# Ledger of designs, part 199: VHH binders against Flagellar brake protein YcgR (ycgR)

Target 1, 263 residues: Flagellar brake protein YcgR (ycgR), of Thauera aminoaromatica (c4kar8)
Amino acid sequence: MAELSTPSPASPAPLDGGRGDELEKFTLRGARQILQLLQDLITHRGLITAHTGGGHSFMTAVLKVDEERGRVVLDPSPDPQANRRALAAPRLTCVTQLDGIRIQFPLVGLGEGQDKGRPALFAPLPAEMLRLQRREFYRLQVPLAHELSCLLKAEDLARKPVEVSARVIDIGAGGVAVVVPTGAAEFVIGGTLPACRLALPDGEPIELDLEVRNLNRQTQRNGTEQLRVGLRFAALPRAADTRIQRYIFKTERALNAKARGGL

## First folded at step 17 (VHH)

Design LD2 (from DX1 with T31I; framework vhh_7pa5_2)
Fold by ESMFold2-Fast, scan of step 17:
Structure LD2 (fold): chain B 263 residues (1-263), chain A 121 residues (1-121)
Amino acid sequence: as target 1 above (263 residues)
Amino acid sequence: QVQLVESGGGMVQPGGSLRLSCAASGFTFSIYAMSWVRRAPGKGPEWVSYISPLGGSTDYADSVKGRFTISRDNAKNTLYLQMNSLKPEDTALYYCARDLDLWDSGRFDIWGQGTQVTVSS
């Protein structure tokens, strides 16, 4: 029951492999779409972090797509040891970003050689590429001062209805993460919480259905335990989506201004 | 403003060595391939050397292969050319150039002002 984390676009850490059921709708498998995305990486000069396993990675770039040979030409590392680790790896996990779009793809069968007399790394075209737009993966860390809350409609151990006011710790286009005291309610992964109420600063609480995606127990400094609950928006009305996006954008702008020493 | 500024040229005797530097500013240096190009007195430009964005791939003109080494320090936004076993025919104005093509090379959009290398007894 590990928490499904959505990393930032600049993060070198890959998204959790094997979660294909949740990421399938964002996965490109068509040869034409894959070729176009690789060409976009070349055109926009996207730097790639290639993970070789065992905590090792190196920086590379797609220099060319060789459609005739069905392969990509990659910039080798100036560190020969990084290249040797890459060549020994059964798979590379490549992570990059284009204009706020997170892109991740595997490369299998890495080799080395020359093209036009120039040393290069080569790999067959990937069979799939993950393409996540910012709205699908971005999670705003909610400032404590905002006191953002969600009233959850849940059940206790005896399956009796209970209402729990939960603090919202992060929010995105697809859902929220909340914290509740341990034992306040029972949550089941895949369970639906109907008619919950999300309180935003700009108006009346939003009524929405939430699906439980993950559960994590957290220990506070004082030794008490909290439960972190990841919740997906099961069906989000257009007006609610607009209000949530507005809150996210306004808060992000304020945080960015503060980080630059402005307000 | 995008700029490339060369330095390190000078006068050396045949068999001598020089190290050229090129300081880049106003663009993200690490995402561009870079080249050295020279122009000898009364001659056209001659491409000398290429380096890929991350520095893992290099290439050289046959006339300098084995004698010159191109390198880059992306943290310092600096391109280098180490020139060994210099010959009188290496006498030229040396330019660093930003290469628009990551792999195919030969389309340059930004050039430095050049640094003079003179090899004579």
Scores: ipSAE 0.682, ipTM 0.875, lowest interface PAE 1.2, mean pLDDT 87

Design LD20 (from DX1 with A33I; framework vhh_7pa5_2)
Fold by ESMFold2-Fast, scan of step 17:
Structure LD20 (fold): chain B 263 residues (1-263), chain A 121 residues (1-121)
Amino acid sequence: as target 1 above (263 residues)
Amino acid sequence: QVQLVESGGGMVQPGGSLRLSCAASGFTFSTYIMSWVRRAPGKGPEWVSYISPLGGSTDYADSVKGRFTISRDNAKNTLYLQMNSLKPEDTALYYCARDLDLWDSGRFDIWGQGTQVTVSS
């Protein structure tokens, strides 16, 4: 009567593919990197929630990587119906977590059989794996009261230098999202903005090279248009990284304390 | 503190049945391959049966295949061995063991205290 393959409430749900450019930097496609990550799952005995579609999932584990045959060996479900659903599915979406690192990968071409006389499920090695550290995944929504800004050094339509003070709406270990008025500057996905200045509340502005990752034109309810720009930190000195992490931690702690009536 | 505690042994006549239990504590039981190993008086240990972490894969020594069934309840942190059609040759101390070597080599890093099974008329 109950679904035996229902995942734990603590299991992470699959991430949406709508973040294509942002997730690309967390996607592993090298054969050695994929093999190493699968071995890490085996060594740490990571349990995997395998989604078979239609709201169905079951718990499994990678038991072995058969590098010679280019496949993974997976633990079958003790529920025969879950195994039948998995084998019928065109794709499994596998989700797991190790020490706050979110890992997600597809398996295609699932089969069943035996390994050393033991029942097993088999699938070809995945061509890609998403490895999303909690640190990179987390984005702090910047409180309006902080008036956090980033001075962008960009170009206009005529390729002339312009400086735009943009409001920072969210910040993480890997970058910021900012808002600018439509037409203030020309942004090209993959373009680099050198020597921009991020103003944090404590201390001097941080000088950063930023890469444009995404652009979203938004219309406000009053009819005003603004451009949201996602920017990646192209390289961060350890000191700058430490200051950004300190700001994120301090602000999150303050917001949590305020929610509990501590501020 | 990591512990494995076996129970359910006893005396039984040939052709009889027993169900052994192993209560695990102090580690994440559901992530480990578990095995049953037996030792007859004056002999070395013999591997009996194996079960994968989620319970979907099992294996048995040729001497017990078709007569014994291994199972686990991960919610209760308990391993079981259902023993049917028992023979005098099955007389031994039965241990549950935590398998360290994942899928491939059968090394054991924790042994329980054992439960005695005696099959005689």
Scores: ipSAE 0.400, ipTM 0.792, lowest interface PAE 2.9, mean pLDDT 83

Design LD21 (from DX1 with A33F; framework vhh_7pa5_2)
Fold by ESMFold2-Fast, scan of step 17:
Structure LD21 (fold): chain B 263 residues (1-263), chain A 121 residues (1-121)
Amino acid sequence: as target 1 above (263 residues)
Amino acid sequence: QVQLVESGGGMVQPGGSLRLSCAASGFTFSTYFMSWVRRAPGKGPEWVSYISPLGGSTDYADSVKGRFTISRDNAKNTLYLQMNSLKPEDTALYYCARDLDLWDSGRFDIWGQGTQVTVSS
């Protein structure tokens, strides 16, 4: 499973690297964009959880960006063992959050020393920084009352074309999860389902290509089997992306209003 | 309301020790550089020591280096100054100060009321 769960806004855990192609559009690679984002972390005093591998992490902060030397100055841990683990790590995965925006970036080549006589950790400027708004990693659990479906164009076990109407159980900016009866169609991870039709409550179905990302078989208490299929939007026109985001936003607002004792 | 409350001052003989504490409230303590600043009678303020947000970087005025140790407990929102080998010249009102600025500028936006340290035989 490479699809995003519905995350806690404050979760410090790194996002799955197996979804690199899904996260590429949210990755900053321009030197000026990276410098600006690092300065935003400094200005807003964003604390960073730095993962050193093997389940180990420590808290740090970007204290300064040294543009002339092309490096960041980081706050060392007061725990010498944490600093030794960080220095021995080939790579740090840094995770932070500012105003609901998740920021994640690698640091490679960590060193220690002093800046103006003060102890510091140093690392070259990251070549990339991931910047995700909530909408970009959030997955809406689709209300059953919406009867949201996707008509999948797939193949059966004999490789014959088949159309399967699948119930959409969650939806995000990058894809959907659907459920189908076991045996209704053959799904291959990495395979593309062309010209599928996603039916939203408002307006005409959206025609889109879906890539199979994950499969999970479930057996219900009555003995019936169903298959959960995670599907990625292979290419999404702006108009389709806008409609999907509006549906997610509108539905989340309605659910939040109901949870607050409203409707 | 942003507040810094110092404690732990008092009278001590030369060569003695004191530990100052500063309780912070009303802001995210763990994200700020913190300093101790002192004012001796009839003199201007003298910066004494500073500590980075996570506590991994510290610095001291030459006059106290080797004798004082700054530390912080971010879980308790508390800043400390351990003062050893005290001298009459250390007699001053000691302030806990929140450093507004980044690594290089050393500007303070919040000061506590201070705690009096008197070193006298």
Scores: ipSAE 0.379, ipTM 0.770, lowest interface PAE 2.9, mean pLDDT 84

Design LD22 (from DX1 with A33Y; framework vhh_7pa5_2)
Fold by ESMFold2-Fast, scan of step 17:
Structure LD22 (fold): chain B 263 residues (1-263), chain A 121 residues (1-121)
Amino acid sequence: as target 1 above (263 residues)
Amino acid sequence: QVQLVESGGGMVQPGGSLRLSCAASGFTFSTYYMSWVRRAPGKGPEWVSYISPLGGSTDYADSVKGRFTISRDNAKNTLYLQMNSLKPEDTALYYCARDLDLWDSGRFDIWGQGTQVTVSS
């Protein structure tokens, strides 16, 4: 359930680099692109969580890009121990956000000194930067009150066609996770479920083809077992994509407003 | 919308102490270098001190080094200047300033009306 474990854009936790090829298309390696993205962080005054390993991190900011020396200048932590830990680390994993875009990059060879008489931390420019739009990796946990469902076209144990109404528990730009009653249908990883119907609150059900990506049996606290099925949108019309993203945006906004408003 | 409100000034004897405060609103305070700038009667503005966005780096004018301490509380959006061993030469209007350039000095918004510090016998 790697997809379901992906941190939200608001999370300071680093994304797992072990996804390799999946993240390659979102990785910037051009020197000009890297310089422009760092300058965007400076212009928008983005705060960075720098992870030093062992569960330790500190807050910093990019103060300046020194193009002539090929390095980035960072604000030191007011905690001297955090700075010592950072300087001792073989690598920092830096995580930040810019207008809902998650940015992550490594810094190797951190040093300390002065720039124009001011104490600072320095690191060589990163060789790569990950730039992910919220759309590309965010998974919205669907509120139970929304009662989102997806009508799945699958096969039963006897390989006969069956329709199963499954509860949608999370949704993203690339797919949904659903809960299916044990024994209601058989699923094969890599199998395609054609002409399924996703019911969103704001209109008619969306007809779409789904590909089975993962299967997980989960035991709830009360001992009840459920089958969780991860499903990828195999072919998604532009209008359907827009409706799904609109639902995600509106729901996330409403949840954030309730959490901050206290009512 | 962007506002800086200085307070804590007053009259003090030479050798005394004062603590200035600056309440910031209308912007993300924690992402800016902040400065104290003073202006004595009949003189131009003089930079006094800087503090980095997260407080890990500070700098002071030679005239106040060892006597003044700049600090910030990002949770309260407040900048402070602790002034010790005050001298008559420290008499000035003190302004809280937001640095326009995150790194280079001399590029400020002075968005407050200032707070008066008078050091006299």
Scores: ipSAE 0.007, ipTM 0.441, lowest interface PAE 9.8, mean pLDDT 81

Design LD23 (from DX1 with A33H; framework vhh_7pa5_2)
Fold by ESMFold2-Fast, scan of step 17:
Structure LD23 (fold): chain B 263 residues (1-263), chain A 121 residues (1-121)
Amino acid sequence: as target 1 above (263 residues)
Amino acid sequence: QVQLVESGGGMVQPGGSLRLSCAASGFTFSTYHMSWVRRAPGKGPEWVSYISPLGGSTDYADSVKGRFTISRDNAKNTLYLQMNSLKPEDTALYYCARDLDLWDSGRFDIWGQGTQVTVSS
């Protein structure tokens, strides 16, 4: 018989435990939210990499959420050794993706048995699930109705200090994209705009240092030109980061609810 | 285009063996529960066997338990049914079926003509 174990595909490493405090804002702890996310994984047929420790992992899937018994039903590995490692592990770290969102959760108390006569692995519902959009890549398209703006401190064509109120068109954890009238200010890629003020719908403007990352001239339908400026957050304070992420999360939820005929 | 194409059927004597294959295309094979379903002459469809997406969970009709083995190769998008100790009662057209329900195997897609298995002395 071949001595080779079943090849494990390269799986994404679990998120660093030392980042626990920074990930709290992305952690779901509500029973309804956890149930909904697990059901979303089932509906979208998400495959899960389950890490059993010691560098070992196997592929699984949530086959069913048993709300009455408070447990998930998981697909066992066709490799009996992987199942033995999983059952012996004090904890599984499960990692998957849904629509570009990284999802990670622990399972404790793994058991084996049968559901409807079919072999299965069982675990109690997780007490928490991490739902993390890739923060450096994700951009929320800002609804026009929000009238999100950023007051930029720059120089005009004559090198005179100028303040320009720019409309924010997208926002992420790493920065914003804004539009300004062509000629309102001069921007240099790599240049820093100090003490700019980002106005979110709730609360006082956030004071930020912004780095110019890209520039693009846009021609509007009426023939006028606008400048689109990509700006990176420099040295973002924790409180500011928290407010920006809350705005992104809240807006995403509202937009997703509308897509389902909600608010 | 979602397609399932069965092969490997044929004529065999009682006690013989056959291995059926099903080539899947047009969907993410590894995320679906799969089944084998057969139809004998003059009878309705009979569910034969089930396999979970990753292959760790299998189930069989009482008539085939201990004789048939279902398996899958997700890298090759292929489903298999190893049939041992074949009986005349196993004579049927065999279909590869994709389960539409996430855990309940009561709803299937059956694609193509199936593959004919005939067990006769």
Scores: ipSAE 0.461, ipTM 0.811, lowest interface PAE 2.3, mean pLDDT 83

Design LD24 (from DX1 with A33Q; framework vhh_7pa5_2)
Fold by ESMFold2-Fast, scan of step 17:
Structure LD24 (fold): chain B 263 residues (1-263), chain A 121 residues (1-121)
Amino acid sequence: as target 1 above (263 residues)
Amino acid sequence: QVQLVESGGGMVQPGGSLRLSCAASGFTFSTYQMSWVRRAPGKGPEWVSYISPLGGSTDYADSVKGRFTISRDNAKNTLYLQMNSLKPEDTALYYCARDLDLWDSGRFDIWGQGTQVTVSS
C-alpha cells in the first residue's frame, strides 16, 4: 500500500551542503560513541526517516545492533517498492530526533535477509553520526545597530601579539562569525585564540577561548577587503551560555515583533 | 491512560473469516512491537502472531501460518488480525498485547480485555 510512502511533515529534511565544517564538532566517529547512540535510538524507540535519493524516503527503526558482526538491523518497509529502492540506493541518509536532538547518519551496503526467522534489513555500522541540538544549529544575524563586538587576542604577520576589535555578524550557541579588516591579524584554521572578550549588552564582556573554524575573504563595494572569520566557543561556562542564549532570544523576539508590525 | 481495546470477534462456521481490530491509546503506538495471543477454553495462552513497529517484519505460530495475517495502521493507532479458513480449534478469546522487548523475546506489559472468537457448525 502507498500509505508508508506518504511523506511525514514531522521529519526534518537532511542537513547537507555548505556547512560541513561547522557541523564537525557535532559529528561522532568513535566506534563506542556510535554504538551508544544507536543503542539510545533503540531504547528511546526513535523512528527514522531513511532517504533513498530522488526525493524518496521511508520510515524505519533500528531494531538491534549486532556488535559481533558490526551491523545494524532495521525494520523493513511493508511497501515492497520502498525496500527495492532502498536496496538499489548507493546509500541511505537516515534522519531522526530524540528530545529535540537531531541525529543524522549514512548507511552504505544495505542488504536484506532474516534475523531469528524474521525479515530484516541490515547494514554495516555507520562510520559517522551527526548529533545536533536544534539550539546549536540556530544562528542569529546580529543587527548592525547593536554594534556587537569581540576583542580578539591574535598574532600579526610577524607573530607578535595583537588585539583586534571585530564586528560580530552572527551568533549561535556554538560560536560567532566576525569581520576584521584584511591584514589586521593572522588566523590559522584550527588555531586557538585565548582570552578573547565578547561584548554583549547588559553586562561585562564575556571572556572566551575561541577556535578558528573557517576563513573567507570578501571584497566590499568600495573595493576594501574584509576577512570573515568563523569562531567556535572552545569552552563555555553555564553562566556565559545563559547570557548568550538570553541575548539571542531577546533579539529574535524583538526582530519578530518588528517584522509583524512593520510589514 | 494506556489501553488496548479489541473488537471484531464473533461466531463463524468452519472455513469462515473474521478480522479482529485492536485500538491503542495513551502511548506512541508506532514505536512498539505488537502481538496477538489467544486462550482457548481449558488451555493456556498461545502466542499467535507478531508485528514489528513499522510493520515490515511479521511472524506466526505454526498453527495459524498461511491462514492468518497480522497488520497495523500506525496513523490510526490500530492493530489487525485477518483470520481466514477458520477451524474449530481457533475458538478462543483473542488479546492484543504490547511487546516490551527490543526485538528478540516476547515479554508483554499491556494486554487488552480480549475479543471472543467461536468457530462451530
Scores: ipSAE 0.430, ipTM 0.791, lowest interface PAE 2.5, mean pLDDT 83

Design LD25 (from DX1 with A33E; framework vhh_7pa5_2)
Fold by ESMFold2-Fast, scan of step 17:
Structure LD25 (fold): chain B 263 residues (1-263), chain A 121 residues (1-121)
Amino acid sequence: as target 1 above (263 residues)
Amino acid sequence: QVQLVESGGGMVQPGGSLRLSCAASGFTFSTYEMSWVRRAPGKGPEWVSYISPLGGSTDYADSVKGRFTISRDNAKNTLYLQMNSLKPEDTALYYCARDLDLWDSGRFDIWGQGTQVTVSS
């Protein structure tokens, strides 16, 4: 039932398979690329949600790529009903992620049997795999030399408004991570910091609202304690998004050039 | 720190039962294949049982098949071995072990300290 088949974080809804043209630039079709991505899933032990249709899914993993037989070996479900549904389905839609990159691929012709005496599910290698990097998951590590900062509007220990200049340590399309001195301000996960100012090179600071997503206390080698704060862009104007992307692109190119010249 | 800690061993008479447990910490337990391995004094390790990351695939040495059952609780980071119809030949120190692609290579990279099982009249 649709009412009982609500997608969960453990069973995310797959992207529409009929939108091939919209997703073409994210679709891998080269045999070598597909084999490499499947091997990356094995190496990083990526768990896969396999959707069997009708709102049903189960957790699996790629245990092995059998290149000689042209197939993947998958972990069966400990639930026999889930395995029966999977074997009856004309297609599985497999969804996983590596380092925040969404990966989705079809498996057609699922079978069951044994590999080296062990129960397994088998499917031919997929003809295509979707590798969709959401912009919000990409993070550029900000070079210390850039002295990138964000002026945070927060509260102190007495609940009085305070402005704190925080060093930006990483930045993406979806947010920033900053470091603040211990005791400079108090932060609440889920709280909104209004009208903060992100200072990027080549222009006026960007005013934006930030949502506190995570907090991590770090002790440096010199014994100094600092707080790392993960902040999500609550809303991002198109002009601000463009400036952030240009900064990321320009900084990546500069870092790549420096790495290549590295004597 | 990566650790595997076994418990549940003891002394039983032939035909008895024991349930071994292995508490895992310091790694993402749910993504690894796990095995039970036993060792009698003066002998090399003998693989006993295997379980896949999600628990959908299990395997057993011929000597224990039909008598032992391997299982896992990924929410509790715990591996189990239910041992029924125990025989004197099952007397050994039992280890849980983390597998490195046991499907292909049969390698173990982390072993616990072991728990002693003694089956005697």
Scores: ipSAE 0.492, ipTM 0.809, lowest interface PAE 2.1, mean pLDDT 83

Design LD26 (from DX1 with A33D; framework vhh_7pa5_2)
Fold by ESMFold2-Fast, scan of step 17:
Parts: structure tokens; C-alpha cells; sequence
Structure LD26 (fold): chain B 263 residues (1-263), chain A 121 residues (1-121)
């Protein structure tokens, strides 16, 4: 559920660029880390205040990351004057927040056009992103080729025990997100799923307790439905934490190498 | 509780106009892309129009382009569809839908109850 349903006119000011050395420890420069953070902005529907200079700004959002073309697709302003100011600016300073974490990044070379017939603004992927982030909020989007799964111990509609093999779509130090078919099991936000089994490619399944944090039903254009379930690691032994972090590190490294070698 | 409530439908003659409204509650309306979808008698659902979270990007089905205009008022948590030059083939139940994919808009996670539009002489 959203924390705030009432629109706020407040937009945060950019952080002082003269403190670059102090902020370096919070700056992401890895291609895969930048892509993951941009994907988090899309997934969490983070609104962005884009500062165009001269005291001007407008609200936008990242609609899509076009990895093949190395660009972000941004929501234009409904105000044509704001769009003209943005296109004339040599640089946008983008400021947003996710789960209380401040995120700031530059966009240079803004253009306009259409994507899939829809008006859009385009900019090359930023070379750096600032985040004042807690490590537990970082999420790696799991490649489909890895076929990562988690065996969930839950209850069905009649409250009978059921085991559901769920596909893991993202993973971080603090938890996983999975998808299950609609109706496969019942989930309650705040409920605990004990003794679930997370299957990583490099060994035996990890047995762990998961807390249900969020639920999101998804309906496809063809009418099929699936449920996305956000799950927090309730208690994570050091050995399990090490294995999960090693998987994340190795996968990021492999994806970064692929991105560099692929073109 | 997450809700979408449509209104503004009715009976009109060909060439007439209607403005549909959708009142959203229970979520941060301004962060979601929204669509209008219709279901004509005896047919499956047809996507009609799309609007981005901030309203800067809109899209329309070929069948309604140039006649319908989608808009939103994020301060009022309300989505609109202005329908002009209505045709008998526009007769349908019109639904407000929250779009899950911000840009690859093909998935909807909540739908409204619908509002009936009938275009007849």
C-alpha cells in the first residue's frame, strides 16, 4: 500500500556537487549496478524531479531502460514549455527517493521522439548514480536462464499446507521477489513462511524463513494472471548470507562482462 | 482499499460527446500509468487509450485516435476520457485500469467496475 496517497508539491534540492570526494563512497559507476538501480526506479514507480538549471525543474519518471540502445526513456512533461527547457538544457540533474533512500544522477544529451508510437524523452544511460542506500535494499534482477526457484511452504484457500515452487525474479541481501500462479497459495502481508528452500545454481538449496512483505497481482493482455510476492529473509545465517552475496556478485560480474563484450 | 470507480457513461446519438471519469483511491495515483479498456457486446476487451504517470505521454487505439482524448488530474486522483464524434461501434462498457508495465503496457493489475456507453439513434 502506498505510504502517501495525497500529492506533495515538495521536490528535493540537488546535493552539493562540490562535495564530490565526500560522496564518492555512495556513487555507483558499474554498468550493471546503474541498470539495476534504474530498474528499481521503474519497478517502484519512483517519481523524479529533473532540474534543468536556472531554478527550473519538472516531474518525470523512467518508463523504460533500452539496454540495446544504451538509453533511458523518460515521461515527458504535460507542459510543453517544461519539455522545451529540458531539451535546451546541457544537463539534467535528476533527484528521487526509494524507500527513504536518496538517489541522484545526471542525464546529458536529452532528445525527444516516440517509442512504440508514444511520445517520449530519451537520454543516454548515466555514467554514475549517487545513492545514500542501505545495502539491504539492493536487488539483482535474476536472469531467466538461471531458472532460480524458491520452494515456498504456504497454505491454500482452505488453509491446508501446500508447497509451491516459485520463480525468483529478483534477489538482494534482504530478500527475494517471486512469481506464483494466481490461486496456488494464500499469502498474508506480515505472515511468515517457515523452512522454505531457495535453490541457487552453485549448491544445495538454502533453507530459510521468509516474511511476506508485499503482494502484487499482474494481469497479462491475454488474460493470464500471476502474483508477485516480496519476501524478506526473517533470519539469515552467515553461511546463507555469504552464498547469496556470492551469487549476486558473480552474476553482476558476468552480466557486466557480457554487456561490455556484446557490443 | 484499492478502488477505481468509473462514471459519466450514458446514451448518446451518433456524433455526440461524453466525458468519462475514473476516481482512484487507496494507492498513489500519480505514480501509475493508466489505461481505458472497453468491452463491446459479444466481444473481448479492447484497449482504448493510455496515459503516463505525469500525463506527458498518451496513446490511442487506431479506432479512436483523433476522436478521444485521455487526461488525468493527479491532485484529484482522477482519470478522464473525453469522447467526441461518437459512433455506434463505440458502444461498450468502459473500464479504467491501472497498468502494471509503465512502458510495455500490456498488463493490468486492477480494473474498475465499468461505465456503460451506448451510441444509437
Amino acid sequence: as target 1 above (263 residues)
Amino acid sequence: QVQLVESGGGMVQPGGSLRLSCAASGFTFSTYDMSWVRRAPGKGPEWVSYISPLGGSTDYADSVKGRFTISRDNAKNTLYLQMNSLKPEDTALYYCARDLDLWDSGRFDIWGQGTQVTVSS
Scores: ipSAE 0.298, ipTM 0.730, lowest interface PAE 3.5, mean pLDDT 82

Design LD27 (from DX1 with A33P; framework vhh_7pa5_2)
Fold by ESMFold2-Fast, scan of step 17:
Structure LD27 (fold): chain B 263 residues (1-263), chain A 121 residues (1-121)
Amino acid sequence: as target 1 above (263 residues)
Amino acid sequence: QVQLVESGGGMVQPGGSLRLSCAASGFTFSTYPMSWVRRAPGKGPEWVSYISPLGGSTDYADSVKGRFTISRDNAKNTLYLQMNSLKPEDTALYYCARDLDLWDSGRFDIWGQGTQVTVSS
C-alpha cells in the first residue's frame, strides 16, 4: 500500500486547496495533537516525501521533535543539490502515510546546522497537519468494463439546462472525476450541479448534488478533446455513502484478486 | 529473517585502505539508522560511526574522524565503511549494528557476525 516515493514528479502529489471545505475537519491545529502526530511518525518510522516546488521533492524523515526549541529535526538528503533546493524553498509540503492514514503538513523556515555534532535540517513545528483515513483520500480507478456513468445536470452558455452523461474515471469517499466531450456543458469551479444521477452496478442510480472542484482539458491520442471534471459530493446521505463505499471496497478487492492471479 | 552480514575485512599494512560492506535483510533498511562498532583484542566495544536512515547525516568517533567514511545504499540494503590511512590501533572485529533510536543513537538490537580487520607490518 505504501509507495515509498523517490524524489520525482511521480511522487504522491499534495492535496490541493480546492478541497479546503472538506479538509478543514481533518486538519489538526492543537499543539498537543501536532506533537503527538509527529511522535507517531517517529515511532512508526514514517518516510516523508518533501515537495520543494517546481516538481522537485526529496525523501526525509522526522528524526526528533525538539519541544524545548519548538522544532523538528529532519534527515538531510545525501544529495547536496536537493538540500540546497529545500533551503531555498519558501515552504516544504510534506506528505507521508501511516497505517492507512495520509498525513500532510507544511514546513516553513527550514534551516541547516548540527545537533550533537550531527548534520541536520531544522524547521519550526508546523502550525497545522492534515490527517486523512485512506478511504477519504483514496481514489478507485474505475474499470472500463463497469461502464460507470454519472448523468450531470448542468447549463450551456445561455444558462439553459442540459443533461450530460459522463463516464466516471475515478471515485472516492469525497467525490468523482468524470470525462465529458469538450463543449457539452459550461462548468464553473465552485458551481453546484443539483440532482445528478450516479449509476452504480447492482441497484438504482444514486441522486446527488455535486460541486465542481477542478477542470482539466485533455487531448486524446486520436486528437479528440475531452474535459476531465472533478466533482465533490455536496451533501451525501448515509445510505448513498454506504453504497459508494461498498462499491469501492468490492471493486478494489476484485482487482487485487485478479492482479494476484494474473501475475 | 532479520539479518546483517559483514564482509571486506582482511590484513593490510599501516597506511593502507579497506572497504567494509554490510548486507541487510528481513526489515525495512531505509527506516533505521545504522552504526559500525568495533572490538579490539582485550577491549570492550567501541562505537565507530553512525549514519541516519536516508544517509544525509553521519557521525564518527574522534579516533577515526577524517580517515573513515560511512555510507549506505538503501536501494541495495547495504551499509559501507571506507577505511583509509589505517593504523595498527584500528585492528579489531568490525560489526554493523541496527540502531533502534532515530537520533539519540546507541540502542542496538541486531548485530552482524563481525569481520576481522588486522593492520600490521
Scores: ipSAE 0.720, ipTM 0.887, lowest interface PAE 1.0, mean pLDDT 86

